# Designs tried in a protein design chat: VH-VL binders against q9vpl3. Part 260

Target 1, 224 residues: q9vpl3
Amino acid sequence: RGKINIQRPKAPHYERARVVAVTQPKYPELPKAKSCFKTRAERTQQQQENPYNEIIAREVRNWLDHSRLVAFFHLSSITADDIFRVRVQLHKQNLHLKSYGSKIIEQAVKNTRYEAIVPLFHSNHCIVFSPDPEKTAALLRIVRRVPQMVLLGGIVEETMLSRNQLVAYAQMPGLHAVQAQLVQTLSQAPGHLIQQLQAHQNSFVQVLDVHAKNQMNEETPKST
Below, E stands for the ipSAE of ESMFold2; O stands for the ipSAE of OpenDDE; V2 stands for 0.75 times the mean of E and O plus 0.25 times the DockQ between their complexes.

## First folded at step 9 (VH-VL)

Design B32 (framework fv_cemiplimab; at its last look DockQ between E and O 0.46; V2 from the best seeds 0.73)
Fold by OpenDDE, fold request of step 10:
Structure B32 (fold): chain C 224 residues (1-224), chain A 122 residues (1-122), chain B 107 residues (1-107)
Amino acid sequence: as target 1 above (224 residues)
Amino acid sequence: EVQLLESGGVLVQPGGSLRLSCAASGFTFNNYAMTWVRQAPGKGLEWVSSISWSGSNTYFADSVKGRFTISRDNSKNTLYLQMNSLKGEDTAVYYCARDRFDSDYGLYMDVWGQGTLVTVSS
Amino acid sequence: DIQMTQSPSSLSASVGDSITITCRASQSISSYLNWYQQKPGKAPNLLIYGASSLQSGVPSRFSGSGSGTDFTLTIRTLQPEDFATYYCQQGWDYPRTFGPGTVVDFR
C-alpha cells in the first residue's frame, strides 16, 4: 500500500480536479470592514446623479456657512478605529471631521469662492470644520499624532491657505497681537528704510573722503 | 451672558422701509450664522432670513424675497435686517437668533433675542 | 417647501401629568427637528435639537424622539412653568419651516 505522500499529493484526475474546483466553497470575502471612509471605488459608484448628492452637497454648504476654519487632509491607509479615535479627539475641541466624495464637493462649491478646492479631492480625503479659527493650533496638534492624515491646506475666514500658511497661522498670536505687531512693524519700517538709505549715503561719503585724502597726499610735494 | 438685543421696531406706513438691528454680546459673534424669525400677533413663528458667519451667503423666505436684505457687521457684533416695501402682513415681532449647525443635528437656533415689534399700518 | 404639522393644536393638562406633542414633516428630514417653547410675551427657547438632544439648561422632564417624518415631544410630570406654546421646526433645508404650534394650557 504505497505511502500516501502527504507532502506532494498527486494531482487529481482532471475530472476530479474540476469537481473539487467547483465544490470548493467560495467563502464570501468577509465583508471588508466598511471603513467609515468609503473606498474611492465605493465613492465613485455612489456618484450616480442621485438626489442624495444634492442633500450631501447641502450639508457641505451648511458646514461652510458655519465654519470659519476648514482644513483639508489626505488620508493614507488609516483604519476605521484610528479615524474614530481622531474624530473623538477633534470633537472634544469642537472640530468636526467629515468625508465627502469629490463630486459632492464639486457640487457644493460650484460657483462659489471655494471652487478652487475641488482639485484637492481626487483621492481619499477628509475635511475638518470648525466655527472657531482659534482651534487651528489644537487641530494641528491632534493630527500630528496621526501620520495617516496629511494636511493639504485649508480655509480660514474665507481665505484659502496652503499647508505652510495654515501652519504659520496656527503659530500666530491672537488677532489683536498680530495687529499690534503689524502696526509696530509698519511704524519701524520707515525708520529702517531711512537708516538703510543713510547708511549707503554715509558709505559713499566715506569712500569719497578717502579718495580725496589720497589725492591730497599725492599732490604734497616731497620737500627735499 | 450670551445675549441678543433687537432694536428698530417702530410703526411704519405701507410701502415704507425699516432697518432692524440685533446686537450680540457674550459670545464670539462671527463664529455663528444668524437668523431672523418673525411672529405676527397671535400667530406662529415664521422664518424670515438667515446669513452665514461671513455674510457671503444669505437665505430668504419667499414672502420677503426681493424686499428684505440681511447683513451683518462682525466688527460691531451686529446683525441687520433691511426691510423695504413693507406690507401689513409684515407686522410682527422680529426675533434675531443665533444659528447652529451640525450634520448630526441639522440647523437649529439656540439663542434668541427678546424681539422687536414692527407695525405696518396706514 | 417642507410642511410641518403638529398635533394637537391645543391640549389641557394638569400639573403632574405627562403629555405628548406630535410633529410631522411632509417629507423625511432625518433627525433634523427642533422643539421650541414660547411663553406668552416671551421669545422662544430651544428645548430639543436634532430630534432628541436636550438643550443645556432644559429640565430632563423634556424629551424628544422620532426620525424621518414623525416626531414627538414628551413632557413628563408637567410643571406650572411648562404651560406654554410649543413649536417644532425642521432643520433639514431652506426655507426653514415651523409647525403651527401646540398650546398647552391648564385644565
Scores: ipSAE 0.895, ipTM 0.962, lowest interface PAE 0.4, mean pLDDT 88
Fold by ESMFold2, fold request of step 10:
Structure B32 (fold): chain C 224 residues (1-224), chain A 122 residues (1-122), chain B 107 residues (1-107)
Amino acid sequence: as target 1 above (224 residues)
Amino acid sequence: EVQLLESGGVLVQPGGSLRLSCAASGFTFNNYAMTWVRQAPGKGLEWVSSISWSGSNTYFADSVKGRFTISRDNSKNTLYLQMNSLKGEDTAVYYCARDRFDSDYGLYMDVWGQGTLVTVSS
Amino acid sequence: DIQMTQSPSSLSASVGDSITITCRASQSISSYLNWYQQKPGKAPNLLIYGASSLQSGVPSRFSGSGSGTDFTLTIRTLQPEDFATYYCQQGWDYPRTFGPGTVVDFR
């Protein structure tokens, strides 16, 4: 239980390979919430089952109207018992784990010998909703112990954040504490100090943005 | 103590305008969507309007659409209902309510204010 | 628009009675049905959300059941404070419609 694991934790080989595959630059833009939690099969099924698509769209609208925090994850193969335990842990923190592809697949294989293979057809994406953005740190703490859930990014206060931006957001001392620090800095009233603080914020965001783009560019095959 | 307190209900002539306020205390207002519900004297409850946590999305009953506007000021923990072109049928007690949503339970209103009476009469 | 109906419109009962109020939606609303209690001259209070979940602080003599279109509120062993008007309300879609109410008064 030493600090050594915190500073330089070992990473499982399969988790590193999984992260690289997830960060491949085949995805030109982070899709809208509806696209972020849909597989190819679910997109086709959604078009065929228009009334079901309206129900899911209504549900997502309601989540977005009530959630200041939305986090997107890639979901690797995971047992029903394990995902249930994660869902319970998240729920205790007012974090709501949802996947919108599983019910369609479950209905398709119901009462067949293939029912046991349902985990292989689970959505590659899942979403966590919360009304409280201060729960971002708790979310990342819980998911850190779940290698099957790989953070892709999120939406905080209607602002889209990359993976690294969301991790940086979670490390801030709290929204109210950050707001108080900004007020204190502005109250000191030297324009030079305010400009330097804003420059440091910009530089930090730029470092996160460059890091995210470097991961995407390194994995992007040249097109044309 | 979680509380909602409506204000601004008065007697208004038909065709007039009025703005209601709902002050929230005892909870993080920014975390919640909000709703207005009204009740005409001796009648049942009628949903009027809802607003998302950010204020970006608003919803209205057909009876008030185009005449009422809902807004919020998250810095003041206050919900507003702007009522224009008022009619006699708008006479009611207006309640504000805190909204909740969970896909297991749907939409529901878990905290209500005391109400403010709006009377539209010549 | 989803129309909500309630039955009965009015009900007379005594302390200690068990009563049942029904609510019907014009289309399926899953389990997204809420029950509110309103005492004369007071604001409504949430009793039950999601058809069967009791709001914090609500006595266990209240229970809800149903799914789809048909829902029931049951009050077992009525107490003096339970004489009020009860409204169902669908939480499925906008407009967020209420039932017309059921008045439960002392016999």
Scores: ipSAE 0.801, ipTM 0.929, lowest interface PAE 0.6, mean pLDDT 77
ESMFold2, look of step 9: ipSAE 0.789; ipTM 0.928
ESMFold2 (binder alone), look of step 9: mean pLDDT 95; pTM 0.962
OpenDDE, look of step 9: ipSAE 0.785; ipTM 0.910
ESMFold2, fold request of step 10: ipSAE 0.793, 0.780; ipTM 0.929, 0.918
ESMFold2 (binder alone), fold request of step 10: mean pLDDT 94, 94, 94; pTM 0.961, 0.961, 0.960
OpenDDE, fold request of step 10: ipSAE 0.891, 0.894; ipTM 0.962, 0.961
ESMFold2, look of step 17: ipSAE 0.782; ipTM 0.920
ESMFold2 (binder alone), look of step 17: mean pLDDT 95; pTM 0.962
OpenDDE, look of step 17: ipSAE 0.846; ipTM 0.935

Design B33 (framework fv_cemiplimab; at its last look DockQ between E and O 0.39; V2 from the best seeds 0.59)
Fold by OpenDDE, look of step 9:
Formats: sequence, structure tokens, C-alpha cells
Structure B33 (fold): chain C 224 residues (1-224), chain A 122 residues (1-122), chain B 107 residues (1-107)
Amino acid sequence: as target 1 above (224 residues)
Amino acid sequence: EVQLLESGGVLVQPGGSLRLSCAASGFTFSNYAMTWVRQAPGKGLEWVSGISWSGSRTYFADSVKGRFTISRDNSKNTLYLQMNSLKGEDTAVYYCARDVFDSDYGLYMDVWGQGTLVTVSS
Amino acid sequence: DIQMTQSPSSLSASVGDSITITCRASQSISTYLNWYQQKPGKAPNLLIYGASSLQSGVPSRFSGSGSGTDFTLTIRTLQPEDFATYYCQQGYDYPRTFGPGTVVDFR
């Protein structure tokens, strides 16, 4: 059984070591894929220069300009087929489901009142647009059946709403119904006031009558 | 029935001012962007101005920029075009139109009024 | 600004003919092109939107095609009521721009 010579090979003669050192192939450092170390800022800047991004950003701006209802959703492990089904359902209600990159959204809302929505788009997301804010209830009804779509918030009539606020908005009666109720309430207010005023007057008259009767009874001399 | 009705077109002198109105009916006016398009006698169509549903954004052709103002009153279902410093070249039939947008189809005008004639002449 | 051109400027046709009108944009506008019909003394009517989508109520003899910079409107079996001026319009960006129009008259 040949003894495995575990002895460290003797350092080569000085001259040989020099030759070996000089003849070692200098392999060019593989270009460190600069792409892996690009800062988020550098990546964002490169994407801004893409003419395509500008086109899509314009589209997003157009949607925002024409939509009274905008809802933001997180997508959790949803299939393309499921998205398609939901899209069809939404489309029947004049609700338009779209998906855009976070950078595109950032570009689209830059220097606008909606810049605050950018942090919502860090993950897989979609946006639903509608020209009709009354469709909010329909939107929520449809999305309830899709657990992979999580409501993050929205914009209604240029006002940013949280998830809870958007849900509350959907539950509110239509503006016309509320106006009708208000008018009804206001129309009843004078009647109540008149009734209260009349009640006070009647009570006052009753008290006065009682006082008058008591005074008359005191003035009747006890005929001893 | 969906309808747009323009009014306010009259004869005006150069340098004068005029306000056009467009009354909308048969649809929810506040859900739609609106536009003005004009047509000079015997000429083609020219886009003049556009306004978003809320009025927060307005757009103008270069030919009218700085002279014309577009506005709307959603409570009255009415679109307006204020025209100042009028020129002979502004003589045209002015149409209001309802705008629709879809990412699949772009921007288009699906409903038009009958137009109102503005004549600028000395 | 996006410039729109049309060809021909005018054409004469007979009832029953098929005619084609072309529209060109100075830059790509995807499929965001609309066609309008205007009769004398009347307001324009939308015929086609998004290059090929037929507006509700418009007869099926009207069809649109194209993408990018080149678009076509085709009228099959021309009817008497089809004699009018036709305009293309880009719906891609502001300012919105119209083609110069094509007059379709009786031969």
C-alpha cells in the first residue's frame, strides 16, 4: 500500500518559480456583469430612457385623466387564466383591468398629486379603471370572488382612498339618493320645529289657565 | 337620447371675445372628457381644445393657445369655450364632442353636436 | 405634432362600387386611428375607432384596417347615403389631428 507522500512539494528553484509566475496565463477578469450591481437608481434611470416606457406612461396618464374610479390591487399567485376571467367580468361592467410596471407608474404620476401611490407598486399589481365611480360596488363584488386580488386602495373623483375608505364608499347610497334623503330630512325639520313651538305654546296656555282658575278660586270669599 | 347642443355662435369683430356653450343631455356628463372641434367654411376639421372630466387638465391647439380657454360646469352639464382676441381665421362652425378613451382603441369622439357658427369679420 | 395625410383627396364612384381611402400618420400611432363621415351641412359621425372597430349603428359595409403609420377605410357596395367627406383622425396624442379629408362623390 504505497505511502501517500503527504509532504508539501518542495518550493521550486527560484528561477523556475519566476518563470512559472511570468507564464501564468492572466485570464481576463470576467466582466463583472455590471447589471447585477446596478443600484436601483441606475436601473430606474436606464428605464426612463426607453421610448417604450414613455408611450406606456402616456397611456397610464390617459387612463387617469378619463377615470373617476381607479383601484389598486396586489396580485398573489394568480394565473393568467384567472386574470383573463376577471378581466372579462370587469369589462362587462365597463371596468378596465390593466397591469403596468412600477417604473412606468412612477413616470406616469411624477409631479402629480398621485405620486404617493408609487410605494403601492413594489410587487405584482394590477389597476382597474372606470369612468363611473358608481361602479365601485360592482368592482368589489367581482373581486371578492378572486382571493388572489387584494385591494390596496384607490382613487375616487381625484381623491385618494384607503382600502377601508373605498369599501365604505361602495356601501354608501348614490349621491342622488343621499341628496333625496337630505331634502326629505330638511323638509321635515320645519314641521318638527313648528310642532315643538306649538307644543310649548299650548303648554304655556294650559299653565296660564290653571293659574287663572286658581286665582278665581282664591277670590271666592268663604261665605261664613 | 344622448345629445350635445352648441350655442353662442354670432358675428364678432376682430379682437373681440365670445363664449360658446355646449349643453349635454342623455348621459352622465361628468364621466366624460369633452372636446371642441372647428371647421372653417369649405375646409376640413381642426381640433381646438380638450378638457378632462374634472376640468383639472386642459389641452389646446397651438393656433388658439393663449387666446382660448376651455371650462366645464358638471352641475349644469355644460361645456364652455371662451374665445378672446378673435381673428378672421377663427371663423368656423364649432362642434362640441364627447371623448372616450380605451387603451385598446385610443382616444375617439363618439358623440357630436350640430355645431354653432362663429363669424369674425370687420 | 403628428401630421395626418389622406389619399385620394377626392374620388368619384357609382352605387355598388367598392372604394378604399388611405390615411397616413407622420409617426407610428399604433392602432389609435378613427374615421369620421361628414355630410354637407351636418356634423361629423364616428364610423370606426381604433383602426378597425365599427361604431354601433354603422353598416357592416364599412371596414377599417391598418397599424403604425398606414391605415385604410373600405366601403363595400357603396350606397347613395355614403356620398360624403371622410376624415381620419389620430387618437394617439395631443394635439389631436385630422387628415385633410376625402370627398366621395357621384360619378
Scores: ipSAE 0.600, ipTM 0.829, lowest interface PAE 0.9, mean pLDDT 86
Fold by ESMFold2, look of step 9:
Structure B33 (fold): chain C 224 residues (1-224), chain A 122 residues (1-122), chain B 107 residues (1-107)
Amino acid sequence: as target 1 above (224 residues)
Amino acid sequence: EVQLLESGGVLVQPGGSLRLSCAASGFTFSNYAMTWVRQAPGKGLEWVSGISWSGSRTYFADSVKGRFTISRDNSKNTLYLQMNSLKGEDTAVYYCARDVFDSDYGLYMDVWGQGTLVTVSS
Amino acid sequence: DIQMTQSPSSLSASVGDSITITCRASQSISTYLNWYQQKPGKAPNLLIYGASSLQSGVPSRFSGSGSGTDFTLTIRTLQPEDFATYYCQQGYDYPRTFGPGTVVDFR
């Protein structure tokens, strides 16, 4: 059963209905006028007393804490059956299709480098999260068959990529994708190159150590 | 085989410092957020700290906030817990765990290490 | 902080019995409730996530249910390897609190 969360109708349907209801534009009935004496503290407290916005913002932060790949799409009109099929197909590749309001995204990315993404969520959109950036190629293959989803760009390993950069990233092999990421990082920070080279050196040392231990275990006549 | 292996637990005096390590193997470490959970002798489990896949966001229990820091080195597949100003109540087995999130299920810890014992005593 | 409670604190049972452990959160946590099993001297292992989803390799005699504040772990046809301590844990908000545990002992 590769569609566990989608094939669990009671919980996912309840949670999806609750999330949808919270993310819809809310025009609650205004409180009856009592007086104009509300203080700044009361106003701040009332804003902080909207727990549904913070709950959904926390969900977005959890996605960001667990996703090396985030892709943004413009979403045009699509049937519920078609979007469900796309979600199922993406889920099989550990790709998670979601949508969130711009205010929620703004709260989630406040005080981060990602604040620039907020305008993308003013129009009809969807987002794909995944822990595995090597699934970018699978993502683009799947959505190529879904013209209603138009790629806008993404975030890979905390680096914002344009549409063309994300497409180029998806076409690279796994190890070459890490190297391409290092090249892109060189335009920003040399420290990432050093970290990647150090990891490569450590891997090489580890291979040599295993090889030496294998020879010592088989035929080691003397200690040094 | 997916595996987590903690190390660094020793006897340390109150007020001292200690750094725990958790070595990951059998999976792409950088794809996952990580957590530390501890268990005092004869007691239940207590969540201690968590860290995002990149290390950019960290979380702490109130009992350790300001004294412990969490970090990771994705190039070495290693998670760290720096423990400062240690107290007797920090005596516990410390487990590292692989953290998973999906908005349908919430946060959960699907892989655990064997634990390393930290004893804080004079 | 979301407080988690479990009932019972301990339980004696025989092989073949069916048992039920309950977990209660101090506020709604949706279905974001996990169950872990721990044997003495061993690390915990995940049984159930998201209230009712079985982790890979967990026998079907384990089942979970619930939402909101009240959750249940059921073990049908108890086996010798099931005598352990069981913890619930909320995955809704930080800090990610655990219940106090339920010890299931051989009768």
Scores: ipSAE 0.722, ipTM 0.894, lowest interface PAE 1.3, mean pLDDT 80
ESMFold2 (binder alone), look of step 9: mean pLDDT 94; pTM 0.953

Design C31 (framework fv_imvotamab_arm2; at its last look DockQ between E and O 0.02; V2 from the best seeds 0.00; counts 0 for: pae O 8.5 > 2, placed apart)
Fold by OpenDDE, look of step 9:
Structure C31 (fold): chain C 224 residues (1-224), chain A 120 residues (1-120), chain B 112 residues (1-112)
Amino acid sequence: as target 1 above (224 residues)
Amino acid sequence: EVQLVQSGAEVKKPGESLKISCKGSGYSFTSYWIGWVRQMPGKGLEWMGIIYPSDSYTRYSPSFQGQVTISADKSITTAYLQWSSLKASDTAMYYCARLDYGDYFGFDYWGQGTLVTVSS
Amino acid sequence: DIVMTQTPLSSPVTLGQPASISCRSSQSLVHSYGKTYLSWLQQRPGQPPRLLIYKISNRFSGVPDRFSGSGAGTDFTLKISRVEAEDVGVYYCMQATQFPYTFGGGTKVEIK
């Protein structure tokens, strides 16, 4: 029984070699992710050249400029059906749910006062717009029931707010109520000051009266 | 029914102050913006500005910025347009209109107009 | 500011005939996913303006079907299929896509 040289296997018979050659799986060349090698500049240039992207970027800017309330959300594994349901609920409150790509957002807010929002858009996100900042509480109420929507922050009256600040804002009394309270507090301050000043004066007069009475008592000769 | 009722016609002299009103009814006054539009005699419509009655937030056209003051009193569902000092060039019809951002993004209901005449 | 240009300035029309009014904007009025906030208003003599069409082609409540709006981007048209006597007045286009809102110069529709 000839020692099978396991280190140098004899070339298979011609027919076997042919069968092996034909049966070798041809793996498709992995698509060279051409997209990974495009320079940031090439990507940006291609995006700028797309008229559609310009239109959408303009849309985003218009929404930002016309909104007094803007809220940013992360979307976690939400279905299209769920999004639709939420959208309907929000719409009933004049809240507008929109979703845009990060690149579009970047293009829209570049060199604007909104540039600071760009870092918020690294994953699946949506934005809610409203012309009414008083709808913040309604917004939060609706989205609390949607665990897939995570509040990241927002813009209220042109001011960027953190998540916590936005929640706090929703709990605040209306601006007019706060202003009224401030005015009331300020109007009470002079009254309190006057009262304190008067109290000091009254105490001073009392002390003087006591002194005057004591002096009068000392001047009354004890008619022994 | 949604209605906007404006105050009556005004005849004033140059330099006088004026405040005209627009009262809304038949809808939630605080949920819609109110805009003012000027129409000079024989001329077209000019957007002046808008106010959100809920918090009295206002936006003006650049042409009217500083020239007029728009205000609102939500307690009586009334919006106002006022001048500190009228000019002859302020002679016009002034309309208030409800602005809807939800569905129409436009002025869907209009007041009857207030004619302001400024003459020496 | 967006400039709205209407043509013609005057449109004399015979009763029962169609009328067409053009409105051109200096820039695109597209606001949201193809939504365009262009409105048409009618002002009859001695009356306040009335909303006819919103968002290019939607008829406002109570507006007769003889009124129709069309267009896209920067070019818009209001059509009256059969002009009636009550249609006499000045028609304005208005954009509400960007502040400040702006009106066209108006088109006067008259009966020949």
Scores: ipSAE 0.016, ipTM 0.515, lowest interface PAE 8.5, mean pLDDT 83
Fold by ESMFold2, look of step 9:
Structure C31 (fold): chain C 224 residues (1-224), chain A 120 residues (1-120), chain B 112 residues (1-112)
Amino acid sequence: as target 1 above (224 residues)
Amino acid sequence: EVQLVQSGAEVKKPGESLKISCKGSGYSFTSYWIGWVRQMPGKGLEWMGIIYPSDSYTRYSPSFQGQVTISADKSITTAYLQWSSLKASDTAMYYCARLDYGDYFGFDYWGQGTLVTVSS
Amino acid sequence: DIVMTQTPLSSPVTLGQPASISCRSSQSLVHSYGKTYLSWLQQRPGQPPRLLIYKISNRFSGVPDRFSGSGAGTDFTLKISRVEAEDVGVYYCMQATQFPYTFGGGTKVEIK
């Protein structure tokens, strides 16, 4: 059966080069005269770079603007057939499963209070959008049977909620006024909430990765 | 069930204008892009452009920029492809197709096609 | 523009035998986020195209298991493990990694 630990040489990659450049100290900015005189051609060239990302970010902004429920998940390894089946189940409930690159998310939330969610998209992820915040319970019921999708938190009625707050929202008696009051009460510290979501990220991913592996092993040796 | 239904075949003369339609149903029309694709007789597929019906944001293939107009009316869930002055070389089958950048990133549902014939 | 080159142009095949279609792009189709938006379409005679495979290797809903996609970078392959009579038609690869979107020239699958 061979070895389990196989080391693959890491090739130089565009993404790796970008990370190294970002972590380096920056020199002082250019003199005032130079910074004021970027040419028309330079501005035009900068605006034209990554036009693809701008177009896709428009789609993301539309989903964010028209969704009263947004849920963020870490996504563990999952088969294409399984993720497609989950997407179909969610779609029947007006829940839309999407995944975008981190730079696209960054562009989509630029100049909004939601910029703090960008770090959540550096790992393997997916997002569920819906215009129907009352579908939060249906969302949680469906993904409860999908251990590869780890809930990180969400946005309800333009208020960021932790995992536990979102679960509490979903379990209310269904009176809109009561759910709206909970969302208003929990809106006081958006930055602190994102910090808490990031802290839970690794813990929940590690637990569910073990669960998914145990579930696959149990199914594999099952003789019935 | 997702459906894209296109307007019927057209027979036109060079120089005439034409507007063909693509009506979407069974999904949230404003949440997905609509693309237009040309297929000349006996030839392959050519992407013409896309539109996002929510705000009518439009991008064209360079080959078709200025040659056609893509538009949408979200109140009746319909996208359009329009020529101000047809040429004989515009004779082709035209398809509309739905596109989602965050899901399949492909044209997942297609209309039945609209045959446009331009002859003098 | 990214040029998509398909080979063969025509693939006559005996029923029940495998078929393999190649698609090569003039540039890498890997997006800066590591995703590759390469899809395969099937156009049966007299019908509009339909999606078979998206993002290199993912089968669309209702597509039989005998269709599979593979590849990376600039070289991609669609395989039909056991060709059936209903598989006759023209197959196109398409890239959606960069504007303008471009299609391969098509591969006609026929029964011998």
Scores: ipSAE 0.254, ipTM 0.650, lowest interface PAE 4.9, mean pLDDT 78
ESMFold2 (binder alone), look of step 9: mean pLDDT 91; pTM 0.940

